# Ledger of designs, part 43: VHH binders against p49116

Target 1, 238 residues: p49116
Amino acid sequence: EGPLLSDTHVTFKLTMPSPMPEYLNVHYICESASRLLFLSMHWARSIPAFQALGQDCNTSLVRACWNELFTLGLAQCAQVMSLSTILAAIVNHLQNSIQEDKLSGDRIKQVMEHIWKLQEFCNSMAKLDIDGYEYAYLKAIVLFSPDHPGLTSTSQIEKFQEKAQMELQDYVQKTYSEDTYRLARILVRLPALRLMSSNITEELFFTGLIGNVSIDSIIPYILKMETAEYNGQITGAS
Below, E stands for the ipSAE of ESMFold2; O stands for the ipSAE of OpenDDE; V2 stands for 0.75 times the mean of E and O plus 0.25 times the DockQ between their complexes.

## First folded at step 3 (VHH)

Design a12 (framework vhh_brivekimig_d4; at its last look DockQ between E and O 0.07; V2 from the best seeds 0.00; counts 0 for: pae O 12.2 > 2, placed apart)
Fold by ESMFold2, look of step 3:
Structure a12 (fold): chain B 238 residues (1-238), chain A 121 residues (1-121)
Amino acid sequence: as target 1 above (238 residues)
Amino acid sequence: EVQLVESGGGVVQPGGSLRLSCAASGFTFSSYAMSWVRQAPGKGPEWVSSISGSGGSTLYADSVKGRFTISRDNSKNTLYLQMNSLRPEDTALYYCVKGGFLPWRDEFDISSQGTLVTVSS
């Protein structure tokens, strides 16, 4: 019956691989993205409401929304990650590829449009100065989405989403009492997340990491991972 | 001093089986996921399989799924790979790696000799 999230769920500290290479490369980008993915999954797993839904439901929820959680994480950690520099490096790589392929066409255009949408989303979140509490509740709203096919316990998932919405509303009204429209401005950003392609996210951030294995297929493994293994993945320590 | 020693490789005909072992020392084995990685002649390293520290979760590359089985015995600090229905494209040096479940999260810090598997008529 208590609050959906506690202060422990607000902390979201991404640690970047060290040292920062002089020139960005696929390995550094994939390592950075992997750390964010695992931090996002650890965050979700630590929520008591999420734990209460059971392993199969947990897997289904995360499979449905991992890209939205990851995109929120990118926006929240954009400065720490130097995301604009990473995306610029990816764009340069794509432009070199088009020069050496007789204008392969549609895929490159789709990827470039996705990059632009991602940059626009991250910039809009930065302009609103979304704080850590707001990000935590937005991630919870995205995580506890009852609309995805094949979910069990959808009534309970909907109740958790409504609770996340209420707690966000209460927080914004208390903390930003002079900004009457802040909640509305925050919430209208969420539909853009559903337009982000998980396939393209994998291609941008995980292509050097995952051969024939998609993020969707490794989610059960990540969710079952022991605490010591999580710490190794999040920090990148041996 | 982390130490990983592979064994069990050899020459086998297509369709045959081999079981690889990896003896681990110098760290708390049961606290870490372990992986098998292979490197065919003239090619870069390729992730094969991973297993969680407890052994409760496993993951396989599509090229080996259904044919290979990863396992571990935490009481003996030993990692295993059972390889069945071997094909010529499975020919490679096989290494065990301490670390996470993702094949290129810098988990290919290979500092061991590996064990050679050759599948040929």
Scores: ipSAE 0.013, ipTM 0.347, lowest interface PAE 8.2, mean pLDDT 82
Fold by OpenDDE, look of step 3:
Structure a12 (fold): chain B 238 residues (1-238), chain A 121 residues (1-121)
Amino acid sequence: as target 1 above (238 residues)
Amino acid sequence: EVQLVESGGGVVQPGGSLRLSCAASGFTFSSYAMSWVRQAPGKGPEWVSSISGSGGSTLYADSVKGRFTISRDNSKNTLYLQMNSLRPEDTALYYCVKGGFLPWRDEFDISSQGTLVTVSS
């Protein structure tokens, strides 16, 4: 069997809505997030190994790990997205909600902590100067996680994950030969993804766009969407 | 308050053409995708087309692809729908809608009066 990932899977280009408003409103944030989500899922879909798992398994797998993929995408696209600005805007919106007494103190704390975790994770990834290949393999490792409940074909998923790990190792060894522990440094960042709540992520980035619709419920639709259709998909500002 | 006012509807023969316009106000027009939705008599609303805020991206329903062209002029806060090769089945009230198309969405926020397009011999 050939490699799990090819050079085509390394490309991960997010196009932001234009123009950027002076005030980042909920719509802009949600549109930006949606584009990233779509890009991430379509990236997954472009992997032959992912396709080989079948539609049902694919859907279940993405449902299980979309938050992690999305978060890695945030980190990878942080500069293009001006993520710090987006997060600041979200915080500001939350402040308004606080003033209006719409959220409980506990909820506020949870949300703020989540934002902090996101920021810290992205910062940590930036500090490591993770390249496109490394991101691709990290996303693959996250995608092909066999430890989620309810998955079928777990042995095959595990195999793919191992393959991703091996290819990453080979890449890092080849590209960063002078940095003996780089692989370990980047892999140890993955557990941080599991600390993040998908529910809170959904609330922060998607509530204004999808309303009461859950990311979980729309994943099958996204995965079925043609790439050409996605490229032409318009949910907000371009 | 968001206001959308459609115009340009009328009666046209099959194979004819019409150009619809939608004047938008009450929001930053260029910051939002816009869509056309139509509702035929006795039927539910049907998505027709969407365009990005900048106008750089467009999307069409299969039923109108190749015949309809959505465009916008952000300087005029106006959305357009050029309809060519019209068919009787295109007969409907056409609505301008704030927002783009989402494949999982089955509801449209129609708050305007629409403009009537009638295609008949």
Scores: ipSAE 0.000, ipTM 0.272, lowest interface PAE 12.2, mean pLDDT 87
ESMFold2 (binder alone), look of step 3: mean pLDDT 83; pTM 0.835

Design a13 (framework vhh_brivekimig_d4; at its last look DockQ between E and O 0.67; V2 from the best seeds 0.00; counts 0 for: DG spot H99, pae O 13.0 > 2)
Fold by OpenDDE, look of step 3:
Structure a13 (fold): chain B 238 residues (1-238), chain A 121 residues (1-121)
Amino acid sequence: as target 1 above (238 residues)
Amino acid sequence: EVQLVESGGGVVQPGGSLRLSCAASGFTFSSYAMSWVRQAPGKGPEWVSSISGSGGSTLYADSVKGRFTISRDNSKNTLYLQMNSLRPEDTALYYCVKDGYLPWRDEFDISSQGTLVTVSS
């Protein structure tokens, strides 16, 4: 068998909505997030190993790890997205909600903490200067996680994860030969992803657009979406 | 030029059924997701349902889940909406929309005349 990932899987280009508004409104934020989500899901689809697991297993995997993939995507695309500005805008919107007494104090705290966690995570990744290959492999490791409940083909998933890990290791050794601890340094960032609430992520980035529809419920649709459909949505082509 | 023509609307009693159709032309129908959107009097457009280009995936608003079924015939360039167990709150103009947007967006490119569905006793 060939490698888990190829150079084609390294490319991860997010196209932002245009034009960027002077004031980042909820729609812009949600649209940007949606594009990232779709990009992440379609990236997963492009992996032969992922395809080999079958539709049901694929769906289950993505449902389990979409938040982690999304967060890695945020980190990877932070500059293109102007993530700091987006997060600031979210905070501002949240402040308005606070003033209107729409959220409990506890909920506000949870949401703010989540925002800070996201920001810190992305900052940490930036400080590490994670490159496109490393991000691809980290996403693969997260994607092929066998430890989620209810998964089928866990043995195969585990094999794919191991393969991703091995390829990452080889890449890092080859590319960053003078940095002996780089692999460990980047892998230890992964646990932070598991501490982040998918519900809060959904609330922050998607609620304004999808309303009461859950990301979990639309994942099967996204995974079945044709590339042309996705591109059409991105470009607004009629 | 993209053309969408809705049909099948009418007046039905609560609990009744209707089947809407949308004839599409001017684009490669099977390459695009399609959506149904409705607009009640005095209200903004509301997303109802979407279907992928291949028809393999469908989405529904919570308000219509279990009652409505979206389908398509790509050989006929036609989109369908089977509406069962209709309620007064389902009264609206129903529009077929080429899904150049996310299915759940609040912005829709409505260029067609729509078909009126009235549910009343």
Scores: ipSAE 0.000, ipTM 0.258, lowest interface PAE 13.0, mean pLDDT 87
Fold by ESMFold2, look of step 3:
Structure a13 (fold): chain B 238 residues (1-238), chain A 121 residues (1-121)
Amino acid sequence: as target 1 above (238 residues)
Amino acid sequence: EVQLVESGGGVVQPGGSLRLSCAASGFTFSSYAMSWVRQAPGKGPEWVSSISGSGGSTLYADSVKGRFTISRDNSKNTLYLQMNSLRPEDTALYYCVKDGYLPWRDEFDISSQGTLVTVSS
């Protein structure tokens, strides 16, 4: 009963670390990416339908889709975070690693292909001028994906995904009534998200990890954080 | 004013156990994640473990998994680290850190003196 998302779920405001360094570095990139990750997790946790699924199901869903949510967040916040500049800094870091003979040729090819796919995705979303409501529904569709292995409550997850799709359809038809194919153009962008590698995303944006800990392993911790903890982590410790 | 005071360190034989405590004041303890960080003499800080504000989620560095247990008592504003099966490489100053600095950041806000753990024959 009721809409899946409310206006409070449309707000998605990323605050960048301050002060911005004269030269972008691994620490700034990792802090910026961490803030986006926490913002995305806080967003997902705030949805009543997500809360209704229970703790184990919540953890399983987010472990399966965090990279897709993160990638949608990158596209949504690309201008605020100067994503093109960040990606250029990452490429420069990779080139330095090549000069020091730290990366294999096959790995370099995989990472560069991932960067190109990410750039193409973000550019295509920008060309469509995807708005905040559309992003919120797209993130909900990605979050409530019932076809990930190991999920419980699959029928209820599918119901929530269908509701997100219906609400997106209604929104697009009302708001963009003159653009007959807008919904179709938006939805055909989603399959690219499933092809993004979470391991490469970690290498690109989370290289500053000190411990040998992956994003997958911290998901339960992030999802159980209190709201004050999220606010502190979004602002970061420097 | 935020204050963190570590205790419970000492000298112990390899294979022994110690329990560290961190008394917290000056903030709403239960609203914040907490971490343990250690620093061997002459080396940089190393993240050890984190716990959520409610205590429902814990994380451990690979080097301590299965041997160390982080916990908290929010009614006493106290963070704990139970260290079992101690090894000489666990010798370090141990610090508690507010806000549960997550392991992918390489800087720590250490504002306390720490408690020394020495593991030696």
Scores: ipSAE 0.000, ipTM 0.231, lowest interface PAE 11.1, mean pLDDT 81
ESMFold2 (binder alone), look of step 3: mean pLDDT 81; pTM 0.821

Design a14 (framework vhh_brivekimig_d4; at its last look DockQ between E and O 0.52; V2 from the best seeds 0.00; counts 0 for: pae E 10.9 > 2)
Fold by OpenDDE, look of step 3:
Structure a14 (fold): chain B 238 residues (1-238), chain A 121 residues (1-121)
Amino acid sequence: as target 1 above (238 residues)
Amino acid sequence: EVQLVESGGGVVQPGGSLRLSCAASGFTFSSYAMSWVRQAPGKGPEWVSSISGSGGSTLYADSVKGRFTISRDNSKNTLYLQMNSLRPEDTALYYCVKGSYLPWRDEFDISSQGTLVTVSS
């Protein structure tokens, strides 16, 4: 069978909401995050191997790894998103919540640590100067993780992950032949993703969904969305 | 011109059921996702449910999940909302909305009169 990823899977272009407000509000943040989430999910859908797993398995897989995919997306799109500004805005909103006694001290600490972890992760990825191919393969490795509980077709998922890893290895060896340890440096970033709380991520970036609908519940909806509808939603032209 | 006409509202006791309908005209109905939005007295609009153009994908607010069912008949240009196990907090004016696929959007083009659902003992 052919490669897991093609050049079409390397493209990962996020379109930000326009215009950018002078003050980033919850709506802007949520919309931006939503677009990234949709982009990430539809990227996954575009992979033939992902499609081959079937709808139920696909849904379970994405439910398990959406936070990691989203975080990689944040890192990849950090400049386009002005992620530092978004995070700063989130912190500001958090401060308001603190003043209103909406959060416990422990929760505040957890949230702030999470923000720090996100920032550090993105910074680390930037320092490594990860290119589009590498991001694509990293996302694939994260996507096809067989170690999540409740997954079906784990053997197949594992095979896909191995394929992603092998292709990444080949790419890095070919493209960065003088950097013998680049692959290792890249892969050792992945464990940091598992330290990220999906709940906190959801709270930070998808506040508009909190209390109304969860990311977990919306994932099947996104995955079943027709491409035309997706494009319409992303461009706001629906 | 896009026209949406809601019907099926009424007064029901807690635990009761209602079925809302929305007749759509003025656009290719099957090409657009549709949504139900409700507005309770003294509150802002709240998204309730959405359904894709083909009807193959549905989404619900947590507050109505397991109780409400959104559906559509594209041959009749009609949107439906089956509401079971109704609660007093479900009391609201219910609106049919065109093209709203994203539940976190807080802006809805509500141009219809809506249908009133009252849940009371």
Scores: ipSAE 0.040, ipTM 0.521, lowest interface PAE 3.4, mean pLDDT 88
Fold by ESMFold2, look of step 3:
Structure a14 (fold): chain B 238 residues (1-238), chain A 121 residues (1-121)
Amino acid sequence: as target 1 above (238 residues)
Amino acid sequence: EVQLVESGGGVVQPGGSLRLSCAASGFTFSSYAMSWVRQAPGKGPEWVSSISGSGGSTLYADSVKGRFTISRDNSKNTLYLQMNSLRPEDTALYYCVKGSYLPWRDEFDISSQGTLVTVSS
């Protein structure tokens, strides 16, 4: 009945914690990652099509794709976040955890491979100079995935995904008409997102969580938050 | 001027119950998440619980989960913390704070008097 996304859904402005500490630490990394997670969840919730699916479906959908949305957010905000500096600090923190006998050698190999895949993904997106409209549609495509088991309303989810794909195609054709293969090059990047491990993402960016709380357990809370609560936390104007 | 006034603290026996209140003024209470934070003697502040502006979503620290219940009455601009099965380690000065603080955050801006809860051993 109208476009899936409007210009308000293209804006994706991440603000970093201030001040940056002289020695980058787990608390700064976790706060930075938490801001990106909140921004990503706020973005998803702002979409009328997402709102129309209902609260239980919304929670199930985000639980299935939060890591893909987060990874797209990392790529989109890599410069603002100084992501390469953060990844270097994570490696240093991981090495300290090894000295304290907290990780196995096999786990270290898995984590390092994941970091390499993440760097490769972000580099490929930067090479293509993916713009804000393209990121918004890519996020919508991964958000409205009907393929995940246990979802209800999969027919409606599929229709929203098709609409996101169509709007991306129209945008790329009109904006990048001289680059015949841009859409294909963009879309070929998406399967890499499904291979990103949510458990390793939690370890890389959300270490030091108090208790047994996982990202899956806080998603319903974040999705129910009022917009003013989000803005107050993000801007520091609580 | 934003003001938060805690009440309902006191001395209770282990296993007892207590209900804390926080009266809020100077802002649109229903538009903001609220939190409880506590500070035990000789320790730094510790996040306890948060509730969304509408009251539809709650979070708890693992140390209080299942024993404490956060709630709010937006018509009275009041935040509550029902504390059951109290333990000596719950002894602390309890503060209400405007905003939501999740378990991985280490940031607390406490600007109120608080209310003292003492659980006698």
Scores: ipSAE 0.000, ipTM 0.216, lowest interface PAE 10.9, mean pLDDT 81
ESMFold2 (binder alone), look of step 3: mean pLDDT 83; pTM 0.835

Design a15 (framework vhh_brivekimig_d4; at its last look DockQ between E and O 0.64; V2 from the best seeds 0.00; counts 0 for: DP in h3, pae E 7.4 > 2)
Fold by OpenDDE, look of step 3:
Structure a15 (fold): chain B 238 residues (1-238), chain A 121 residues (1-121)
Amino acid sequence: as target 1 above (238 residues)
Amino acid sequence: EVQLVESGGGVVQPGGSLRLSCAASGFTFSSYAMSWVRQAPGKGPEWVSSISGSGGSTLYADSVKGRFTISRDNSKNTLYLQMNSLRPEDTALYYCVKGGYLPWRDPFDISSQGTLVTVSS
């Protein structure tokens, strides 16, 4: 079969809400995060191998790895998003919660550590100067992870992951031939993603959700969303 | 001009059922996801449910999951909400909204009259 990823999968352009408010409110943060989440999921959906796994397996995979994909997306889009500013705003909002005695001391610590881990991860990726191809393949490796519990078609998932790894290796060898250990440096960043709590990520970026809805619950909906609907959300077109 | 007209509201006892309808006009109905939003007295708007343009995907708030069913008939440009096992806390004005669920969306972006659902013993 052909390659797992094509050049079309390298493009990962996040459109931020406009205009940017003077004060980064919860609305803006949630909208920005949602756009990234949608973009990430629709990126996954655009991969033929992903489609080949079937709807149920697809949903299970995304449920298992959405936080990792989202985090990679944060790193990749950090500049466009002004991620440091967003994180600062989140911290400010957290301070308000502290003042209102809404969080325990332990929870505050957990949340702050999570923010730190996010920032450090994104900084580390920036230092490595990860390019669009490498991000695409890293996302694919994360997406096609066979080690999540409850997955079906694990053998096929593993094959796709191996293919992603091989293509990444080939790309790095070709593009960065003078840097013998670049592949290893890139791949060694992936374990950091598993340190990220999906619950805390959800709380930080999606606290403005209308009603009692979890990311887990909306994933099937997002994956089944029509392209036109998605585009409408991005452009704000009614 | 986009027009949405809700109907089917009324007074029911706890445990009862109602079916809401929304007649849509002024746009290609099948091309858009639709949603139900409700507003209880003294409370802010609450998202209830969404359905994709084709009807192939549905989403529910946890508060109504298992009790409410959203559906649509694209041939009739109509959105439905079947509400079973109604509770007093379901008392609200229910609005039909053009568009799918967006976590940051203001549910009152659309000006419709809504339909009143009252659950009381």
Scores: ipSAE 0.298, ipTM 0.676, lowest interface PAE 1.7, mean pLDDT 89
Fold by ESMFold2, look of step 3:
Structure a15 (fold): chain B 238 residues (1-238), chain A 121 residues (1-121)
Amino acid sequence: as target 1 above (238 residues)
Amino acid sequence: EVQLVESGGGVVQPGGSLRLSCAASGFTFSSYAMSWVRQAPGKGPEWVSSISGSGGSTLYADSVKGRFTISRDNSKNTLYLQMNSLRPEDTALYYCVKGGYLPWRDPFDISSQGTLVTVSS
């Protein structure tokens, strides 16, 4: 019955591929995104409440919310990743695809709208100066969402979400005691995450050199990885 | 240094079977996922299958699911691919890859020679 998260869940350190290439390319973008995905999955797996739900429930939860966790990770790590530079490179690539007639006009509009929504979300989080504790609780709130279809243990998931919300409230009230509306301003940003398309996120950040499987299909595999393998995937090392 | 040596390729008729092996050394084999990647003549590399370090989880490309079975023997540091009901489109040079179960990561960076599988009448 202790706290939902501990100080170890606040640390969220993304290590970028080195050296940064003079010309950004699909490999650098996909490697950077893969590191963030693994860091996000490792973070979720390390939470005792998540572990208590069982393997099938874990898989179902992460399949439902991985894009929201990833988007929060992008916002939290936007400066470290040079996300604005990555998005600019993606926009330039899209313009080349128009010139080469590789994408339909409707698809390009969808992708550009998604990029604008992502930039707006990241900018709003930066303007609010969201700290690491706040990010950790926001990620927990989206992780323990009981309203996704097909979930088991829904009542327990709801209790964990409520606990994350209360711990965030307590943290904000103690740490930002003079900012009466901070919690409300933070929480109203969450609905925007549900508008982010996992399909488009995969296209932007996970289009690989060799072959593609959906993130949905690899989540059970990622969640079962050994600890040493996670470290290699997060840092891009062996 | 990491070393991966594939074997077991050959010529087989459509509908036939082959079992590929990959001997691994230079790293703690059981700590890493392993994958098979293939490259058909005149085509780019294609991910085939992956298996977790423990062997408890497997993934397959849609084109091989139900026909191919990936496995590993951690006591022998060996990765296997059992290929059944082979088709001419399975003709390719097959490589094993350390940790390349995510196709968008560059799984072909690991230098290995591969083993050739030819399916023809």
Scores: ipSAE 0.013, ipTM 0.407, lowest interface PAE 7.4, mean pLDDT 83
ESMFold2 (binder alone), look of step 3: mean pLDDT 85; pTM 0.850

Design a16 (framework vhh_brivekimig_d4; at its last look DockQ between E and O 0.52; V2 from the best seeds 0.00; counts 0 for: pae E 8.8 > 2)
Fold by OpenDDE, look of step 3:
Structure a16 (fold): chain B 238 residues (1-238), chain A 121 residues (1-121)
Amino acid sequence: as target 1 above (238 residues)
Amino acid sequence: EVQLVESGGGVVQPGGSLRLSCAASGFTFSSYAMSWVRQAPGKGPEWVSSISGSGDSTLYADSVKGRFTISRDNSKNTLYLQMNSLRPEDTALYYCVKGGYLPWRDEFDISSQGTLVTVSS
């Protein structure tokens, strides 16, 4: 068997909506987030090992880890997305909601803490200067997590995760030979992802879906979309 | 030129059923996801359901989940919407739209006449 990831899986280019509005609105935020979500899911789909697990298992995996994948994507694409600006805009929108008494005090606190966690995580990743290969392997490790409830083929999933970890180790050792503890520093960031609420992430970035559909419900749909169809819809081409 | 022609609308009592059809032409039908959108009197367009080009994947608005079924016959270039357990709030003009559901799409390019569904006692 060949490696889990190839150079083709390292490329992770997010195309932002253009032009960027002077004032970031909910639509822009939602579109940007949706593009990242689609990119992340289609990235997963492009991995042969992921395909080998079968449709049902694939769907279950993505449902379990989409928030983590999305968050890693936010970190990876933070500069392209102007994530700090997006988060600031979200906070502003939240403040408006507060003024309209749409949220409880406890909920406000939870949401604000979540935003803080997102910012801190992305900042921490930036400080580590994580490269494209490392992100790819981190996403693979997150994707092939066998410890989610309800998964089938857990032994195979675990095998893929181990493979991802080993390949990451080899890469880091080869690329950053002078930094003996880089691998450990990178891996210890992963637990932070599981402290983040998928529900709150959905609320913050996918407001346009709230009340109509959930991320959970659209995951199978996204995974089955043709890449050409996806690209066509993003670019407005049909 | 893309042409979409909806049919199957009518008047039905609450709890009744209707099946809508959409005949598509002017493009490679099987290569594109399709959607149903509806517009109730005095309201804006509302997304109802989408189906992938191959028909392998479907998506529904919460308001119609469990009641509506979207399907397609690529050999006939036809899109369908089976509507069961109809409610008065389902009353609307129903439009067939080329393209799948996107979370940021709040507007649909509706170029067809639509088919009217009226649910009333």
Scores: ipSAE 0.012, ipTM 0.331, lowest interface PAE 8.7, mean pLDDT 87
Fold by ESMFold2, look of step 3:
Structure a16 (fold): chain B 238 residues (1-238), chain A 121 residues (1-121)
Amino acid sequence: as target 1 above (238 residues)
Amino acid sequence: EVQLVESGGGVVQPGGSLRLSCAASGFTFSSYAMSWVRQAPGKGPEWVSSISGSGDSTLYADSVKGRFTISRDNSKNTLYLQMNSLRPEDTALYYCVKGGYLPWRDEFDISSQGTLVTVSS
């Protein structure tokens, strides 16, 4: 009983590593992305409906959707992160790299296509001027996706997603009453998130351009962290 | 005042084993994840392993998976690292740190002297 999200779930403040280097490097990019990942996981954990699903279901659910949550976070925090500058630095690195393997050449093409899709998504969200409440509900809709393979409790997850959709509809109608089609324009952006590759996101933001760190393998650890430790990871402080 | 005291380091031949201990005081040990971090001569700090406050979740660097085992005893406020099949590349000063660090982080809150592990003939 009660709303799925409250005003306390709207707060989503990303703090960048300080000082910002004159030239972006792997350490700065990975630390910035790590803070966003932890902020996103902390946000999901704070939702009573998420807590009610139980630890095994929570782990499975986040493994299925973490990349979509992260991508929404990138869009929401794109200006604070200087995301366009980060992506440009990655593109320059890819263009300067020497890769003779034909399979590796195909990988570079895939990575570049992913970067273009990500830029397009973030630009479309900025054009719509999505606010913090709308982002919170969109994140809830992607978090409580019942159609991922291997999930348990899918009927309850579906009910939570429907509740998130209803609360978003109510918010948009009350807050943007003069913009009749705002809800429809917002929801049409969500399918693009399914096209984002978690493996490429890991390569772009969590490792160098060679090799990957598996976020999927560390999700149970992240979800079980104590709150005080969790906040240290979000800010990079100890 | 937070205090972390490592012990159990030493000189061992390749293929040998060592068990490191870290005695913790000055904070509620069971409420925090703990990590091992090492620093080889001439290199920056490298994250090795982390364990959750309850001990139920562990994480390892790729370079040590299958050879090292992190554990904790919350009743004794002690963190452990069992190191098997040691290699010369494992030679480093090993630090116990408060907090669960991600594998790709290079910045650590090291507040202790560490314990030296040397793997050589």
Scores: ipSAE 0.012, ipTM 0.304, lowest interface PAE 8.8, mean pLDDT 82
ESMFold2 (binder alone), look of step 3: mean pLDDT 82; pTM 0.830

